# VH-VL binders against AP-3 complex subunit mu (apm3): the designs that were tried, part 3

Target 1, 249 residues: AP-3 complex subunit mu (apm3), of Schizosaccharomyces pombe (o94669r175to423)
Amino acid sequence: TNEFFIHVLERVSAVYQPNGKLAFGTVKSDMECKCQISGMPLLLLSLRPGTKLGNVRFHQSVNLKRWKQHPDQIEFIPPDGKFTLASFQTDFATQKSLPVVVEAKNKLDGRFEVRIRNTGKKSVENLKILITIPQALKSVTVTEGNYIFRASKYTHMEEGILEWSVKKLAWTSPALVLTGFLAPLKKDANSTEESSSYSKLEHLDLQYKLQGSTLHNFKVESLKMLNHPDKKSYKGVKHTIIAQNVSFR
Short names: E, the ipSAE of ESMFold2; O, the ipSAE of ESMFold2 at other seeds; V2, 0.75 times the mean of E and O plus 0.25 times the DockQ between their complexes.

## First folded at step 1 (VH-VL)

Design a9 (framework fv_ecleralimab; at its last look DockQ between E and O 0.71; V2 from the best seeds 0.00; counts 0 for: pae O 7.2 > 2)
Fold by ESMFold2 at other seeds, look of step 2:
Structure a9 (fold): chain C 249 residues (1-249), chain A 128 residues (1-128), chain B 107 residues (1-107)
Amino acid sequence: as target 1 above (249 residues)
Amino acid sequence: EVQLVESGGGLVKPGGSLRLSCAASGFTFSNAWMHWVRQAPGKGLEWVGHIYSKTDGGTTDYAAPVKGRFTISRDDSKNTLYLQMNSLKTEDTAVYYCTTDLGEYYYGSGSYQELDYWGQGTLVTVSS
Amino acid sequence: SYELTQPLSVSVALGQTARITCSGDNIESKSVHWYQQKPGQAPVLVIYGDSNRPSGIPERFSGSNSGNTATLTISRAQAGDEADYYCQVWDSSSAHVFGGGTKLTVL
């Protein structure tokens, strides 16, 4: 087929405070490749001029002397088939904001609402919202997708988990809404009935996949075969963001 | 039932000051977020500002026309919200409503905050 | 600063359907709330989050939000529906923003 494929995969871990401020976050990035070029090609991968990959770990075939002289160029001899060319990490605080925004509130009558929007310009896939529920649920309604509730007995924790799943959230979609009502807490035999019987939501976790976007300022410009400069090869480049450990608490 | 009762409105001259009160009942006031909204005679509704519960930081925010002149405060022991209005202008003439979303906790910007309950309002007239 | 535009007035025959619009730049990305205000009274929330009804609001009140326009729909209009109606959003730069209001007249 005489082709070389590059998949830049960015896995995000982040924690947000209730006011929407980022408490901390990291991005683990991998350049996953698939070589379908015959022979022993000596390849030069050129990134956007001026690109620097901090704290990078390369495949053993990478010419480190060349990379030191030209940090936006990666010279290597790929193995046939799949391999990881480079892995690197960056602080999320210096990158683009994630496109999925969560807004949630409790009310004093036990009602709670969780709203989710896609503020980006590309569709979000396999969206899952995990809501920690501090007490029994009375009811739940969603505008789209499916939900299941796993009470604390089934979670091996003191709290239940409400899982809301949406296959696709288009960037043109209105906000999706989950509305729920908590069942009142049971009162002990010695308590008065003068205080609220509802706890606040504890925190939310978010998982999703976003194709065709990158958080890191990173672009593959070219791929050349140094030992056969007249031969032409096809390169395919794909970018994916995986938000897997994004929490709000 | 949730009840909100405003008081303290009246006639003042430009440059004067006035303090409005809102007496609340029917909910745990200390946990609730509280807002002021005004309506000039014959005109539409205009948000003035809000105050969060102390457990949510107790912070305030204000509309641009009143920022620096108006101060929102609360006394949770008396279930009372206050609006201190200083350096009043004729443009501040309005019915002032106390309102709440009964919200005590949220994540994010609050881009869907609705105002569930409203008082009956108190009239403030600023004229020479 | 974010602005919402409503028609000044809308008329509807008794028993017919009224539609009150609220226009804003990219309003579909916001949550739209609707209030009813009768003369001499405080506003009352009738729709929140584009299309949700609070307890006690009749099913004939409904809402939608798409493109640059949100719409409050009142089916089977009754004389008691005659009022001013305001739309409202929250905006990160302008906070709570209200439309100018629409006077609904039931004929």
Scores: ipSAE 0.030, ipTM 0.557, lowest interface PAE 6.8, mean pLDDT 83
Fold by ESMFold2, look of step 2:
Formats: structure tokens, sequence, C-alpha cells
Structure a9 (fold): chain C 249 residues (1-249), chain A 128 residues (1-128), chain B 107 residues (1-107)
């Protein structure tokens, strides 16, 4: 086989405001490669002209002199098989947004609902929704997936984290819904009468995977074999976003 | 038990005014978004307008046919919602309901707001 | 302004399944709520958020929302299901919008 594969992984952490605007985000990216080219190829990977990688760390085979002169070009002699060519940070300021959107409300009678939608054009995989439950939880119903309630070990026995797991959320799917009911608190320690007070849900965290999508503005333009320009080789490039911590606060 | 009780309906000449009241009990009124919905005799339901809770800014919005003529207000100290109707027309003849979902929203624009608590309504008749 | 369209009437034989449609542009992107109203009574919520039943609503009531059409489905129709049914959404340009209503007749 005479091929070279590049997998760009973007690991994102983000905080969103209630109106859906991004308040803060970080993206840590890796170029993970697999070399299936025989011999000792001298490769030149060209990115979109003018691209600059922030806080980059390269594989030891990279010609740093060339990179310093042309930051959108990476010259290297790859090892056979899998290796990481570069690790870097990219800014989160793009025209693209993450496709998983939440809508949530509390009812004054203790009911709460969390709705999750895929607004993109790609399936979302391995979706996990973490819901901070501020008081005793009576019941939960989900339209899809599984849930586990984990009581807090640092606070009252009545609060904790509700974990909702969904294997796949297709872009053509209806919104997924979790419905729950909070138990009211007692009025005071000396009363058997329940309080009608309910805390608002304020803390949602998401984790998921997206194939074929990217948050950054760079593109792999070409791969050239400098020391054997007459040989035919093939490159494959794919992008994956791993949302490790996406919070709604 | 949640209760909503409308009052103030009656017979009014075209161009006249009425103020409707909705007395609320069984929930924390000040936290709720409140709505008016009307139904002409033998006709369907029509949303009239809403008012946000005080904590969400207390602002109002209205259906186009009543904008500029109707004003929604609330008195949280008396657990009462009001609808001031001015420049009444014969097409305003309807049963007027106050209604709410008792929702407190922290994400979204209220795009899945259901109305699960309704009063019995008060009849407004506009005729000469 | 955003509009919802419902058929004026639907008939169903006792014990059969009734389907009441609510049509609107891109209604699949909205949360659809359904109300039952019997003569001389206030409306009662029977489905919220496209497909969820409030407490006390029989499981034979169900809902769906796809494309430009939402549907209320009443399985094993009973005489007591005879009523007017309204759909409702929120829209950014028109706020809260109701359909025109559908009279369900159980034969």
Amino acid sequence: as target 1 above (249 residues)
Amino acid sequence: EVQLVESGGGLVKPGGSLRLSCAASGFTFSNAWMHWVRQAPGKGLEWVGHIYSKTDGGTTDYAAPVKGRFTISRDDSKNTLYLQMNSLKTEDTAVYYCTTDLGEYYYGSGSYQELDYWGQGTLVTVSS
Amino acid sequence: SYELTQPLSVSVALGQTARITCSGDNIESKSVHWYQQKPGQAPVLVIYGDSNRPSGIPERFSGSNSGNTATLTISRAQAGDEADYYCQVWDSSSAHVFGGGTKLTVL
C-alpha cells in the first residue's frame, strides 16, 4: 500500500449562555497520522496558505527551519505506521457552531424537561448529558437511551447528577426529551408538611463525538513526496470533533 | 390546587373599554409567565398576549389584531393578572381565558411552552 | 405571520384510530402542543412537546411531528373522545399560534 492518512482530532471544552451564545471555549487539536509509504519518504504537507498553528508541538522528524519560514508547510520523514505529527491549539472563533442544542425548563410544580436537538447535518455519537439535580428526584422518563442517577457524596442525599446516555442522535431525528419530577422540600425540620419550593435547573454538561466536522479554518491542501516526485501516493484526511466538556450555565 | 378565575366580562358598546382580571392561587404567581387566550362563540382558540414574570423583565407581547388596543399587566402583591381592552370591536366578542404553563425557563425562547392551567373564562360581548 | 392548518372535522368509528393533522411550514422544528375542548368547558392539554402525555391523559393519546405536519393520534376511540382538538406552537414572528381546530366525531 502507498498511502498516508491524516486524522485531525479536535477536543473541545465550551461554556454556553442560556441564549445559545458561546461564552468561552478551548480547542486542543492533534494531527494523528498513519504512514503506509515504503522507503524513507521526505514529505511536504501543505495547509491552506497563510495558516498558522498556535502553540504547536511537532513530531521529532519535522524540519523546524522550514516551518519557521513557512508556517503553513510541514516537512518531515515519517516513521512507518501510526504517529502524532502535531499537537496544537486553535481558536474557537469560527462561523461554525456545535450542532447539539439544549432547551430546558422547570415547572413550578417540580416537573422539569430537557430537550436535545441535532441542528447539524451529521449524526452525533456517544452523547452523554449530565444534569445537576438540586433536590430529591422522584422520577425520570426518556424518549431514547439510558439514564443513571448518582447521588452526591459531598452534599445531602437528595441531590446529585443525572446521567443520560444516547448512542446516536441523527440529524433527521426529532428532539430527544428527558422529563423528570423533583420532590418538594419539607417546610422546616419540625414540620411534616412539604414545601412547594423548587430550585431551577442551571447546570447541564454534554459529551459527544462528531465525524466529518471541524471548528477551525484550516485545510490540508496537499501532500508531496519531495525525494521521489515520480511516485504516485494517496492521502486521506478526516476530521473528528470530540466534545469532552460542553456546559450550559 | 392551582386555580385561575377570570372576571370583569360583560356587554360593551363598540369603541368602549373593559378591564378583565384573573385571580390566581395555588402557586407562586410572581414566577409565572401568564397568557390571555380568547375564543369567539363557535370559533377556535386565539392567543391574545402574554406577560413575563417580574424576574424575567415583566415585558409583554400581543397578537397583531389587539396590538395597541390591549394592555396586559400584573399585580404580584395581589396574585392578579389584568387585561385592559380599549377601542373594542365586535370581533373582540369572545370568552377570555387566562392560562399559564407555570414554567421557569433557563434555556430557549419558550419555544415549547404548553398551556396546562386554564381558568373557566369570562364572556365579553361587544355589540351596539 | 405563521399559520397552522387543521381539517375542520374528522370522523372515527368507535374503537378505531383517529388521526388529526396540524400543518405548518417547517413545523418539525417547533414543539407542538394539543388541547381537547368539550362543549362549555375550558381546553385541556392532552399532548405537549410533540409526543408527551400529561398526568391523567390515557396512553391511547399519542403525537408525532415530522416535516410540515404534526399528528395527534387517538387509538381505540371512545365516545368520550368526541371534542374539538387544537394544535399550538410558538413562532418567533407570531408568538403563540393555534390551529383552527378539528371536531372529532365518534360514530
Scores: ipSAE 0.108, ipTM 0.549, lowest interface PAE 5.1, mean pLDDT 83
Fold by ESMFold2-Fast, scan of step 1:
Structure a9 (fold): chain C 249 residues (1-249), chain A 128 residues (1-128), chain B 107 residues (1-107)
Amino acid sequence: as target 1 above (249 residues)
Amino acid sequence: EVQLVESGGGLVKPGGSLRLSCAASGFTFSNAWMHWVRQAPGKGLEWVGHIYSKTDGGTTDYAAPVKGRFTISRDDSKNTLYLQMNSLKTEDTAVYYCTTDLGEYYYGSGSYQELDYWGQGTLVTVSS
Amino acid sequence: SYELTQPLSVSVALGQTARITCSGDNIESKSVHWYQQKPGQAPVLVIYGDSNRPSGIPERFSGSNSGNTATLTISRAQAGDEADYYCQVWDSSSAHVFGGGTKLTVL
């Protein structure tokens, strides 16, 4: 039988301010296809009427003249197997939010805490939290997952990246907590007694996947075989958000 | 070494006023969120109010029984926290503790606020 | 307003395990802290963030938080553990909320 699968991958890069506001965000989207149709079909993919793909680049088989006249229609001759039909990039909307909520806290005695919660209705997969450690790390405790400390290649004050990994964070799961302690900086006889002997965490990055979610509300309406209008093909569409670089500064 | 030392407690008549002080040392006071917690004789702990660091807006919040009568303030140049108590009632009789979580949030809403360090307390007795 | 409920008192035999509960609606979604108060002294933080121990607190003290109940567990109880114990959470509508306290008696 004739089958065509479409996987829309949305790769997110974002920077959030300490007050929770989005400072910057971009979404790079790929329409990855898998063709299992016999012969050499001429396909017409129709998107929701009014759909506009920003800064789009198409596979070489796409009829660009048709797309310019009808921006919601993509006519093409697919290769066999896997290929990328279209790639496009848009700015992350200021009103949109990701379901993973971060709370991070520095303590004046050298302790820091990072709390992660999933406020969405879908599981977060392959969650990785990258915490920039500004000085020697004394100890770490996590409620779930595993961690690895990677010292900087050109180390100063024994700084590095603490990588915390959790395979799955269900939307019903309790908050995940990482508690760490920084080793105190060497006492300077000339320093004030009340000055902080600990650096503060100021940078944290998240990476994860969300299956069945989309940041762009577009829809694949139909797939037709123009050279065989009486035949039906099965089409499957799935969406995945890949948070590849979500920074908290 | 973190230290908090309360002072200013004493005997006062109903309707009177009293100001408590808390002298802080051993940490960067200006960055800390500060709290007042009280305990009536033989009773449990009751949160009175808090004040955020100036970087986090310097805002104050109060427990319902004291709202409108008590005012929390801070003097970062003196590393001192204050509790101004007006229109005192017999129900305000308690040991008043100065406490801090030593915390500052670089990201988030302040949901963790455990009270790491406590002073020795100062007794306020409201009686005729 | 958010409320925390603790038993008024708990007794434990010397060397045995004491468990003190703190109940609240969906308390699992909150960070629970525990304080120890000995007669005539200020409270001391013994557990923070559900299960973490501050420096200087012995490993005999542990905590958990699941569903509607948080629990402070004191293993191998000693006479010196006799005290009042308070749980506490932060709630955005109620600020700092303390439980009523539990008096632990070591027999």
Scores: ipSAE 0.018, ipTM 0.538, lowest interface PAE 7.0, mean pLDDT 83
ESMFold2 (binder alone), look of step 2: mean pLDDT 91; pTM 0.931
ESMFold2, look of step 5: ipSAE 0.076; ipTM 0.587
ESMFold2 (binder alone), look of step 5: mean pLDDT 91; pTM 0.933
ESMFold2 at other seeds, look of step 5: ipSAE 0.017; ipTM 0.556

Design b1 (framework fv_rovalpituzumab)
Fold by ESMFold2-Fast, scan of step 1:
Structure b1 (fold): chain C 249 residues (1-249), chain A 124 residues (1-124), chain B 107 residues (1-107)
Amino acid sequence: as target 1 above (249 residues)
Amino acid sequence: QVQLVQSGAEVKKPGASVKVSCKASGYTFTSYAMNWVRQAPGQGLEWMGWINTNTGNPTYADDFKGRVTMTTDTSTSTAYMELRSLRSDDTAVYYCARDYEGSYFDTSGYFDYWGQGTLVTVSS
Amino acid sequence: EIVMTQSPATLSVSPGERATLSCKASQSVSSNVVWYQQKPGQAPRLLIYGASTRATGIPARFSGSGSGTEFTLTISSLQSEDFAVYYCQQYNDWPYTFGQGTKLEIK
């Protein structure tokens, strides 16, 4: 049995301004490996030429001298079973958007609408939209999924977080819509106006998982067994994006 | 039909201020961001900034920061752009332009409907 | 700021011919480029956005291509109404910036 598996997990944190401009973005990645190779193999993992790994932390078995001289080659003696080969970080401040697009619209009379689309070519899993509600919430409807309202502690306006959960959003799916209504604010005692006033939505967060995609153009080119060059190893590589903190504010 | 109608031409002295209006009709005013772009005679286009018509929050290009103020009046579906401390090189046609896609958080950055333009001449 | 450079400044072409207009960005703007047409005394008209997506109502003879730093607008069979100034603009980052324009004139 000569099998080696690599799972690249990319955890995304990003903050977008209301105008769509990226204010901050970072991706923390782990190369989680599973070794099922007999004996004590000396492995050389080659990455796409020009690959840069920011703030990289390697497993103790990695030959750091080789990495320093050849920054696309990771030479190591793996432990049996599961381990993390490398952890690294990339700043993606140059990227405009992620595959899940969110639009929030404030309408008349305290109505608001949050629309979600998957613009990628892979299904989005375990999608959670956290909408900051600035005042008392009257009613909510969703086209798909479930919602829960969690009132904030220490509030006189009944502010809170509306959590909207969707187990799967296919790339062929039409936009999913949440429609909500805010309860009107009390009239100013000194006001000559009789119109109800409503705060506007200004903040929401996304969380989701995306299988089979990568943000870093990361590619494993080859895996060689240096001390047994005649032995063939089966190499499996899997990519997962985990959007864990994506804010719109 | 979507229409953006701007105020008429202005002639100003150096140091004065000008306020250009842009009245929107044919769509929901607060669903689309409004941008301001100017064009000096015989020259190219220069982006000045935009305003979120839903929140009233403006964003200005650095070259105009401190001299420009963008506002909206939702009750009349009108956007305004005021430019202060006018100089001769501020002579230009000023356009309001609607963002292509409506969104609270996303702006498209490309514009499908433009006002007819307001010529502002700054001369002594 | 990102500088957009268009070439040529003036392009002389006969009706029925193909016109190719170039736009270069000083740094990568992905596919976030839009093309406008402007006729004398008029506001700009949206032609193409996302480097290659034709806006509603724009004739099929207009096409855009490119990504990163180099972009092209092609008009495949020029009609008399197409003689105008064309501007490219990036919307990848603020400030949004325009090229200097290419004037398309009759040969």
Scores: ipSAE 0.000, ipTM 0.379, lowest interface PAE 19.0, mean pLDDT 82

Design b10 (framework fv_rovalpituzumab)
Fold by ESMFold2-Fast, scan of step 1:
Structure b10 (fold): chain C 249 residues (1-249), chain A 121 residues (1-121), chain B 107 residues (1-107)
Amino acid sequence: as target 1 above (249 residues)
Amino acid sequence: QVQLVQSGAEVKKPGASVKVSCKASGYTFTEYGMNWVRQAPGQGLEWMGWISAYNGDTTYADDFKGRVTMTTDTSTSTAYMELRSLRSDDTAVYYCARGLYYGDYVEFDPWGQGTLVTVSS
Amino acid sequence: EIVMTQSPATLSVSPGERATLSCKASQSVSSYVVWYQQKPGQAPRLLIYGASTRATGIPARFSGSGSGTEFTLTISSLQSEDFAVYYCQQYNDYPLTFGQGTKLEIK
């Protein structure tokens, strides 16, 4: 059979400030294709009208002359099997937010809470929240998932990274909560009259996958075989967002 | 012709490090990932990890406990695997294999010819 | 991690006969299974990927089947060059894991 598959992989790098504002954001996207079409097809992939691919590099088979005149059209002769049709990069759109919202709160007596919500319309898979712990960790409780604390080697403060893992976070799920308690900082022999001291959480990182969504507003409208216009090829389009460098500082 | 050519055999002492190279030719280096697999004498295949030639992302098997580092040099189409704190049971043939592109699996082909690393003791 | 278990450890068959090699995953890997052939002193050779798709240049006598946790490699009419060790591998989840191998030897 004549089948053509497109997998759009969007790799997200973003830094959010404590006030929730995006300080930096970029999405690096790859259009990974799999061609199972007999013969030497001449294909035309049409994107949503007005689509603009930033810093794009194309597979060698792409007709660059056509693309320069019609930036929403990619004409090419595919190799058989898997190949990357195009790679491109765009700045993260401010009107599009990441589907996972993180809220970290420092509470009294060394207690802290990290709340995670999926505000999108698709389930989040393999979610990891990496919490930088600035001093010894006394205890942790999570609403769902598993956690592991990895102490930094050669640390005098017993600081480390607390990794909270959730296999699947549905968009209908209520917020997930991690509650932790820090061990009090050591008091010097000459300390003044003071209560126990605790550092505040200042850094979190997120990692996850999200199927069926796009940050680039990418959409494939059609795939046509120009040298056989009456012949139809099945096309499947899959979108995956891979968040691996999303920081909250 | 797609081909992977690995560096030559190495003999190391326990506690040393070894760095194996894998030079790619005949394909667009940055479209694929590079897997590293080892095979101890008379034993089966053990996956060590992979690296994306596109963006340098890596995933390592837990058994190597922070003593493996994989890198690429896009200008020379070469992948590297460095294994530190060598033990006698690290004696094996080490293979590179083109396969997993970041986020998706592609054909685990071709394979390098293998590099024999012998850890004396 | 996902454990891949191959059986039998050794299979003895005569040239011209059919060989059936089994591979079982400890949890579902969908159809994300690869089969390799390895001869002494050589790198592994890709035979089948996606459980059932034959790699380029692989003879039609090799076929793969299965999904979920049970997978099979079949060689329909054995030739002398087919006597080797066969490995299955899953690529559904990290770490990637191999079976322990099935040695196919002449009877």
Scores: ipSAE 0.006, ipTM 0.399, lowest interface PAE 13.5, mean pLDDT 81

Design b11 (framework fv_rovalpituzumab)
Fold by ESMFold2-Fast, scan of step 1:
Structure b11 (fold): chain C 249 residues (1-249), chain A 124 residues (1-124), chain B 107 residues (1-107)
Amino acid sequence: as target 1 above (249 residues)
Amino acid sequence: QVQLVQSGAEVKKPGASVKVSCKASGYTFTSYAMNWVRQAPGQGLEWMGWINTETGNPTYADDFKGRVTMTTDTSTSTAYMELRSLRSDDTAVYYCARDVSGTYEFHTDYMDVWGQGTLVTVSS
Amino acid sequence: EIVMTQSPATLSVSPGERATLSCKASQSVSSNVVWYQQKPGQAPRLLIYGASTRATGIPARFSGSGSGTEFTLTISSLQSEDFAVYYCQQYNSWPRTFGQGTKLEIK
């Protein structure tokens, strides 16, 4: 069989401010390939004209001289099986490329609400929302998924992290809601007013996987075999975003 | 509720062909590749090949040369493995197994769900 | 193409003891190694993938380690149900190849 597959994995790290503005964002991308072509093929991968890869590092088989003269062309002789053709890191310029929108609201009397929406056109997989809980948690309800609370060691107020997990969030899904209630702060021997005080949520982290999307204009235009033009190989190109370090603070 | 159910045991004579089926349920069939693995009595596991269920393109292990054909029927969520020109040393349990990473997720390729196995006996 | 070699072929241990099984690849397979358990008359069962990640439902006494060419499966405090044949397999390069297996038997 003559097949060549490309999987572009984009691992995203981002910090968003409470107003929804991006404070910092970077994407570490790997172009992972699987080669099932007989013989010693000489392959030319063409990227969308004008594509620029930041801080790129290539597999040893890549013709670097050609790349320097034509930065949208990657010429290489692939090893058999799996290998990483290129790794590059870029700042992502647009917050609109991330489909999962998180809104946290602090309500009266220790109540808080976290809402999740998938505003994209693809399903989000293995979604985790990690909510930093600043004091003892009284109760939690979720419209979908599972949750677990992990108390911090050496805690002064029984603070911890509430992990909310949703296996798949379809793009047609209504907003998912987590509603929680904080327990009032423990009274000192002489204070009756302290128990009515509640801390506010200030930090959330998001993790998920998104198939079929990319955060920048990286696109494979063609794959050609230069030394065997009569030979046809199937190419499959898949794009996956892996959000592992997305913070809201 | 993910499961793979294989066809029943077969007894064949040398030179015949056998076609084993593997019916998938509980997941989207075309999102996961299907592997075929065999095991001769008292021996270890031998990978035979896999098929991309989305494209229908198979990849075979060299030891089977031109004797094996893997196909799918997407309408019934069924994978098939046909082995031709059977020899006595083809006597084995044949397993289908789902590639958990999916057809294009080549950074993580392992088998998480296995069929129950189909015993194929080749005797004169 | 890549040969996976397991050792020992047979390991005799008592319940409650620790067992360490080895798997070596003829070329680097990064961390793309999976371990399966097989009991007589049954299909293989996924234990560990990515060299060290336990599959869902697998007890904590099973652990995997290694990268490159040398990998180990460790079973701490053996239970009676753990006596089985264990196979390693690489999924880094075509064709996917299995080790010959290590049979874990009661002493």
Scores: ipSAE 0.000, ipTM 0.413, lowest interface PAE 12.0, mean pLDDT 82

Design b2 (framework fv_rovalpituzumab)
Fold by ESMFold2-Fast, scan of step 1:
Structure b2 (fold): chain C 249 residues (1-249), chain A 121 residues (1-121), chain B 107 residues (1-107)
Amino acid sequence: as target 1 above (249 residues)
Amino acid sequence: QVQLVQSGAEVKKPGASVKVSCKASGYTFTDYGMNWVRQAPGQGLEWMGWINTYTGNPTYADDFKGRVTMTTDTSTSTAYMELRSLRSDDTAVYYCARESYYDSSGLFDYWGQGTLVTVSS
Amino acid sequence: EIVMTQSPATLSVSPGERATLSCKASQSVSSDVVWYQQKPGQAPRLLIYDASTRATGIPARFSGSGSGTEFTLTISSLQSEDFAVYYCQQYNNWPLTFGQGTKLEIK
């Protein structure tokens, strides 16, 4: 009957270099709440000590004076139903990596291979891999999932986007592999290397959801009802990572 | 279904050349690369090079550059490996091996039966 | 060139026992390692690729593991047909290189 729910959504945008190093990354988070508490509760949400919320914007009910004095405490009077308590930016942790890793290989004969692995401890959901194809495709195979090739409106090189979709990638799953063959740009009988006859894949984008995980040391420590400290109505926190724009180039 | 059938054994004198053939069947020849690997009696496997069957362009291991030529005939689905300036230590079984397109370049999913080349006399 | 080193050179085991074969790369090859089985007078047979993925038709008693520079092939309950020479090979970089082989022989 008297229940309060918190859902932290972390939306990730990141760019990785071909060597696997992070070039830049941002995490924009929303703290979405659902209040089903009767009366006019005065709530205090406490974050892990030392937590820093960047560019934070609070719901109108938040006591900003208290927040300025105690940056790990959010005091508010919730409205009934659903609302966004806070929107903020967290620093991309230097030692953290996203659980989905991509390895792209360009072979001498125009074959290319994209391997996707889940190195985390949670299943990845609604995985979509967008592969920029720089020239005509001869063939494509995937070990799992579905794919759609969408040719560019600009057709000089028969370029396009290859969209590869996988509904769920468990952390125990072996690597998923997409293998393709590019048609050669020009046959060169005087070359012992075919690399000059083929463009290489240089751009991939990933999109997916990951339930029950957080990229940073963000944690809700407690939720107290200040005007009724004896009464428990807190039901816990749900965390979801939404990888929206994760590029490899 | 997939088969790689190689030419028969050969005996050559030092300084001569040998040309081994590998006829493919049961698949589209130009969709898979062809590698050549040799094995001296009682010894391990040694990679010699590969050829792109679609373009006809070869890539050779450094130890064989200047002495080996790899070619294909798409009309007969046949790959060839010619080794020149033969020495006694070129005595070996020579294999052709198909690269797996599905899994990765460098995986040999089907092999020919081997061709014994003996260099003596 | 990446050097692949296999050990031991020869392993003597009885049917029904476990055999563990090692393969070491001179530099990281990620998971780009394949294992082949070769019987006398025959061409090599693909067993395992991508370090741990069994090829089609390969019995479950064969398993591979490892990443980076150290790789292992394990045969959990040896059958008479498993006595052969085993080779590891890297395909992470050109030129492709093989180990020297491990001969599995009956004791």
Scores: ipSAE 0.000, ipTM 0.375, lowest interface PAE 22.0, mean pLDDT 81

